# VH-VL binders against Probable pyruvoyl-dependent arginine decarboxylase (pdaD): the designs that were tried, part 9

Target 1, 139 residues: Probable pyruvoyl-dependent arginine decarboxylase (pdaD), of Prosthecochloris aestuarii (b4s6j7)
Amino acid sequence: SIFPPQCERISVEEGLKSLSPGEITFAVMARNSTNEHGRLIASSIGVALPADESVYGYLSEHHPYGQTEEQSGEYAEDLAATMLATTLGIEFDPNKDWDEREGIYKMSGKIINSFNITQSAEGQNGLWTTVIACAVLLP

## First folded at step 16 (VH-VL)

Design g6 (from f4 with heavy chain L100E)
Fold by ESMFold2, look of step 18:
Structure g6 (fold): chain C 139 residues (1-139), chain A 121 residues (1-121), chain B 106 residues (1-106)
Amino acid sequence: as target 1 above (139 residues)
Amino acid sequence: QVQLVQSGAEVKKPGSSVKVSCKASGGTFSTYAMHWVRQAPGQGLEWIGAIIPIFGKAAYNQQFQGRATITADKSTSTAYMELSSLRSEDTAVYYCARGEWFGRLKYFDYWGQGTLVTVSS
Amino acid sequence: QIQLTQSPSSLSASVGDRVTITCSASESVRYMYWYQQKPGKAPKAWIYDASKLESGVPSRFSGSGSGTDYTLTISSLQPEDFATYYCQQYGSSPYTFGGGTKVEIK
């Protein structure tokens, strides 16, 4: 997913001040579930913010099995940043990992920040466990 | 459940080329890397390269740079590996394997059944 | 290129034996993975992130290690465990595999 220019990250606390119950707004959600004992699950939203105020940003989703919070978040963040980089014409070497590519994207001056929001859990015997990560866009 | 199904066995002459296909089903294709790994008879595993289908970009083991070409067709969820200038030591079973390219986790979670390529005159 | 050295290259063991396989990397790696391969079959993902078992892998398998030195242990061998085990890493291109450890029946 893309999102409109001039968006900035705000805290959940600040965002809630701007919403009334029953309001309609846009959201991106990642959801994951398991009923398997010991199964790791995660849900991640990755975000990449462009430096140019006239350019759209990128949101990504990832909801894997068997990954830690860190691993799932890294995937989502990398995906968002790489999609934005490609849209902006930033070249990357497919042989290079996220650490090096992240540095290249930021040195370009066209991507100012990337981050992720991740929730994770481990399944219990026969009990459904669900995790959700969500980004809500405020007007 | 992700399934990877490869094309059938090939017999090739030295100096020719071979193109192996790998069709994916039961999962997301475009954002997962498709890797190619070969195993000569009685030998271990050797990584050839991978394609990132959403970008159409391929990474290669230096040992195969210039001989291997890895491509993907997102509309059919199929990856291809072409190996040119074949030699007898290229006789091997060629596997496709799915893995993540984004992030730092780099294991191959699903494998195709393998394609035997035999190079002989 | 990061080299992975597996030891031993093969071993003979009886059902019920404890087996340990080692994998040493030429430089520190963040993640180590293990695959099981039976004759005529593709490798199967077995252990990821050094110590985490893939779904369906019996609890008699365990993995440990960090940095350059990693192990796979089978606490009590079963008939279905006779196979070749490979370690695999990616710290930088290319992906590399250990030479394999063949676990054979005595």
Scores: ipSAE 0.561, ipTM 0.815, lowest interface PAE 1.4, mean pLDDT 87
Fold by OpenDDE, fold request of step 18:
Structure g6 (fold): chain C 139 residues (1-139), chain A 121 residues (1-121), chain B 106 residues (1-106)
Amino acid sequence: as target 1 above (139 residues)
Amino acid sequence: QVQLVQSGAEVKKPGSSVKVSCKASGGTFSTYAMHWVRQAPGQGLEWIGAIIPIFGKAAYNQQFQGRATITADKSTSTAYMELSSLRSEDTAVYYCARGEWFGRLKYFDYWGQGTLVTVSS
Amino acid sequence: QIQLTQSPSSLSASVGDRVTITCSASESVRYMYWYQQKPGKAPKAWIYDASKLESGVPSRFSGSGSGTDYTLTISSLQPEDFATYYCQQYGSSPYTFGGGTKVEIK
């Protein structure tokens, strides 16, 4: 998904001021669910922002089983950042992991920030557990 | 329900080249890396390289000294491994294996059935 | 490249036995994984992140370790567990495997 140009991240508290219950809004959502006891699930949104505000960024979605909150989040963030890097012509070595590539992307000066929003949980036997991560786009 | 189906067995002469295919189904293709791993008779496993189809970028084990070429066709969800300048020591079962590339999970969760490549004069 | 040494290379055991396989890395690794392979078949993902069981793997299997030393344990060996087990790492490229441990019937 695309992170629209000239969009800025605001706090949840600030964003909620412009939202009403039952309102239809634009969002990128990751959803995962399980009813297996001890089954680890996660939902992640990854975001990568370019230095040039006139250029679009990237949003990614990831909802794995068996990955920690950190692992899932890094996957989503890596995906978003690498997609943006590719768009901006930033070269990367496919032998390098996310930790190394993240530094390269940011040092290029073309990608100023990346982050993820992740929620994880373990399933309970006989009960459905759902985790959601969402990027809400406000006008 | 992810499945990897490889091409059939090959018999090659020394000095020739072989190209093995691996078709993926039942899951996403472009955002995973497709790896190639071989196993000589009675021996262990050796990583050859991988490709990230979404970018068309490949990574290689330097031990193959540029003899291996790994490619992918996203439209058919098929990965290829070509090995040139074949030697008798290249006789092995060649496996394709899927693995995540993004993030911190670096193992092979699904494998093809293997392709026997025999190099003999 | 990072070398993985498995011990033992082969062992004979009986059904019900406790089996322990070790994998030692030449240097500290960030990621360690295990695979099960039966004759004439492709390896199967078995344990990921050193201690997490892949889907479908019986609970009698367990994995542990960190840094350079890792272990795979079968608490009570079953007939279907006779196979060769491989450890695999990615601390840095290239991906490497241990030499394998063949678990045979005594």
Scores: ipSAE 0.864, ipTM 0.937, lowest interface PAE 0.5, mean pLDDT 95
Fold by ESMFold2, fold request of step 18:
Structure g6 (fold): chain C 139 residues (1-139), chain A 121 residues (1-121), chain B 106 residues (1-106)
Amino acid sequence: as target 1 above (139 residues)
Amino acid sequence: QVQLVQSGAEVKKPGSSVKVSCKASGGTFSTYAMHWVRQAPGQGLEWIGAIIPIFGKAAYNQQFQGRATITADKSTSTAYMELSSLRSEDTAVYYCARGEWFGRLKYFDYWGQGTLVTVSS
Amino acid sequence: QIQLTQSPSSLSASVGDRVTITCSASESVRYMYWYQQKPGKAPKAWIYDASKLESGVPSRFSGSGSGTDYTLTISSLQPEDFATYYCQQYGSSPYTFGGGTKVEIK
């Protein structure tokens, strides 16, 4: 997913205050569930912000089984940053891991920030556990 | 549940080419890498390369660069591997396998059934 | 590039035996992965992140190790465990596999 130029990250608290009943807005959601004992689940949203405020940014989602919060978040962040990089014409070697590609993207000067929002849990037998991560675009 | 179904066995002459298909179902296609791994009779596993369908970018083991071409069709969730200038030593079972390319986990969670390619005179 | 040496290349063992196989990398790797392959079948993901069992893998299997030295252990062999086990890494391209360890019936 893309998001319009000049978006900034705001707190959940501030975002909730700006929402109206019945308002329709764009959201990207990652959701994951399990009822299996010991099963790791995560839901992640990755975000990549361009340095040029006139350019669209990128959002990604990932909802894996068997990954830690860190592993899931890094996947989502990598995906968002790499999508933005390809749109901006930043060349990358598909044989390079995230460690090296992240450095290349940052040193390009065209991607100023990337981050992720992740919620994770471990399932309990006979109980459905659900984890959700969301990004909501406000007018 | 992810499933990978490959095209059928092929018999080829030296110097020709082969194109193997791998159709994915039951999962996300475009953001997962599709890898190709071969296994010669009685031998271990050898990585050929992979494609990241969302970007249409392929990575290759240097030993196959120039001979292997890996492509994907997102509309059919199908990946392809073409190997040219075939030799007798290219006789092997060719597997497709799915794995994450983004992030740091780099293993193959689902495998196709394999496609036997026999190269003989 | 990164070479994986598995040991032993084959072994014979009885049902109930404890079996340990090793995988040594030519340089430090972040993660090691293991696959089980039965004759005429595709490999199956078995252990990821050095020690995490894939869904459906019996608890008698365990993995351990870090850096260059990794092991797969079966605490009490069962009839369905006789197979070839491969380690695999990606510290850098290309992906490489160990030569395999064939576990056979004694």
Scores: ipSAE 0.554, ipTM 0.823, lowest interface PAE 1.3, mean pLDDT 88
Fold by OpenDDE, look of step 18:
Structure g6 (fold): chain C 139 residues (1-139), chain A 121 residues (1-121), chain B 106 residues (1-106)
Amino acid sequence: as target 1 above (139 residues)
Amino acid sequence: QVQLVQSGAEVKKPGSSVKVSCKASGGTFSTYAMHWVRQAPGQGLEWIGAIIPIFGKAAYNQQFQGRATITADKSTSTAYMELSSLRSEDTAVYYCARGEWFGRLKYFDYWGQGTLVTVSS
Amino acid sequence: QIQLTQSPSSLSASVGDRVTITCSASESVRYMYWYQQKPGKAPKAWIYDASKLESGVPSRFSGSGSGTDYTLTISSLQPEDFATYYCQQYGSSPYTFGGGTKVEIK
């Protein structure tokens, strides 16, 4: 998904002020569910922002089983950042891991920020456990 | 359910090339790395290389650099491994294996059934 | 490249036995992965991130370790557990595997 150009990230608290019950809004959502006891689930939104505000960023979605919150988040963030890097013509070595590539992306000066929003949980016996991560786009 | 189906056994002469295919189904193809791992008879596992289909970028074990070529066709969800200048030592079962590339989880969660490549004069 | 040394290379055990396989890395690795392979079959993902069991893996299996030393343990060996086990790492390219440990029936 695309992080629209000139879009500004605001706090959830601030964003909620602009929302009304029943309102239709655009969102990028990661959803994961399990009914298996002890099964680890996660939902992640990855975000990568370009230095040039006229260029779009990337939003990624990831919902794995068996990954920690950190792992899932890093996956999503890596995906978003690498997609953006590719779009911006930043070359990367496929042998390099995320830690190394992240540094390269940021040092290029073309990607100014990347982050993820992740929620994880463990399944409970006989119950459905759902985790959601969401980027809500407000006009 | 993710499945990887490889092409059939090959018998090759020394100096020739072999190209093995691996078709993926039941999951996403583009955002996972497709790895190639071989196993000589009675021996262990050796990583050859991998490709990230979404970018078309391949990584290689230095030992195979210049001799192995890994490609992918996103439209058919098929990965290929071509090995040139074959030697008798290249006789092995060649496996494709899926693994995550993004993030930090670096193992092979699904494997093809293997393709026996026999190099003999 | 990072070398992985498994110990032992082979072992004979009986059903019900506790089996421990070790994997030693030439340098520190972030995580270790384990695979089970039976004759004529492709390896199967077994343990990931050192201690997490892959889906379908019985709870009698466990993994532990950090840094350079990792272990796979079978608390009570079952007939279906006789196989070769491989450790695998990616601390840096290239991916490398241990030499394998063949668990045979005594």
Scores: ipSAE 0.706, ipTM 0.898, lowest interface PAE 0.6, mean pLDDT 94
Fold by OpenDDE, look of step 20:
Structure g6 (fold): chain C 139 residues (1-139), chain A 121 residues (1-121), chain B 106 residues (1-106)
Amino acid sequence: as target 1 above (139 residues)
Amino acid sequence: QVQLVQSGAEVKKPGSSVKVSCKASGGTFSTYAMHWVRQAPGQGLEWIGAIIPIFGKAAYNQQFQGRATITADKSTSTAYMELSSLRSEDTAVYYCARGEWFGRLKYFDYWGQGTLVTVSS
Amino acid sequence: QIQLTQSPSSLSASVGDRVTITCSASESVRYMYWYQQKPGKAPKAWIYDASKLESGVPSRFSGSGSGTDYTLTISSLQPEDFATYYCQQYGSSPYTFGGGTKVEIK
């Protein structure tokens, strides 16, 4: 998914001020659920932002089983950042891990920031557990 | 329900080339790495290389560098491994295996059924 | 490349036995992965991130370890557990596997 140019991240509180019940809005959502006791689930949104505000960034979605919040988040963030890097013509070595590639992306000066929003939980016996991460786009 | 289905067994002469296919279904193809691992008769597992289809970038074990070529067709969700200059020592079962590439997890969660490649004069 | 040494290469055990397999790395790795393979079949993902069981893996299996030393344990060996187990790492390219440990019926 695309992170629109000149879009700014705002707090949930600020965003909610622009929303009304029943309103249709655009969102990128990661959702995961389990009814297995002890089953680890996560939902992540990854975001990568270019240095040039006139250029779009990337949003990614990830919803794995068995991954920690950190692992899931890093996956999503890596995906978003690497997609953006590719778009911007930043070369990368497929043998390099996320730490190394992240450094390359940042050092290029073309990607200024990346982050993720992640929620994880363990399943409870006899219950459905759902985790959601969502990026809501406001005009 | 991810499934990887590989092409059939091959019998090759030394010096020739073999190309094995691996078709993925039941999941996302482009954002996962497709690895190739081989196993000689009665031996362990050896990593050959991998491709990230979404970028078309491949990585290789240095041991196979220049001799193995891994490609992918996103339209058919099929990965290929071509090994040239075949030797008797290349006789093995060749597996395709899916693994995550993004993030930090580096293991193979789904495997093909394997393709026996026999190299003999 | 990082070398993985499994111990033992093979072992004989009876149903109900506790079985422990070790995997030693030539240098520190972040995580270790384990696979189960039966004759004529492809390996199956079994344990990931040293201690997490893959879906469908019985709870009698466990994994532990850090740095260079990792273990796979079967608390009570069952008939379906007789197989060869491989450890695998990616601390740096290339991916490498241990030599395998064949668990045979006594």
Scores: ipSAE 0.712, ipTM 0.900, lowest interface PAE 0.6, mean pLDDT 94

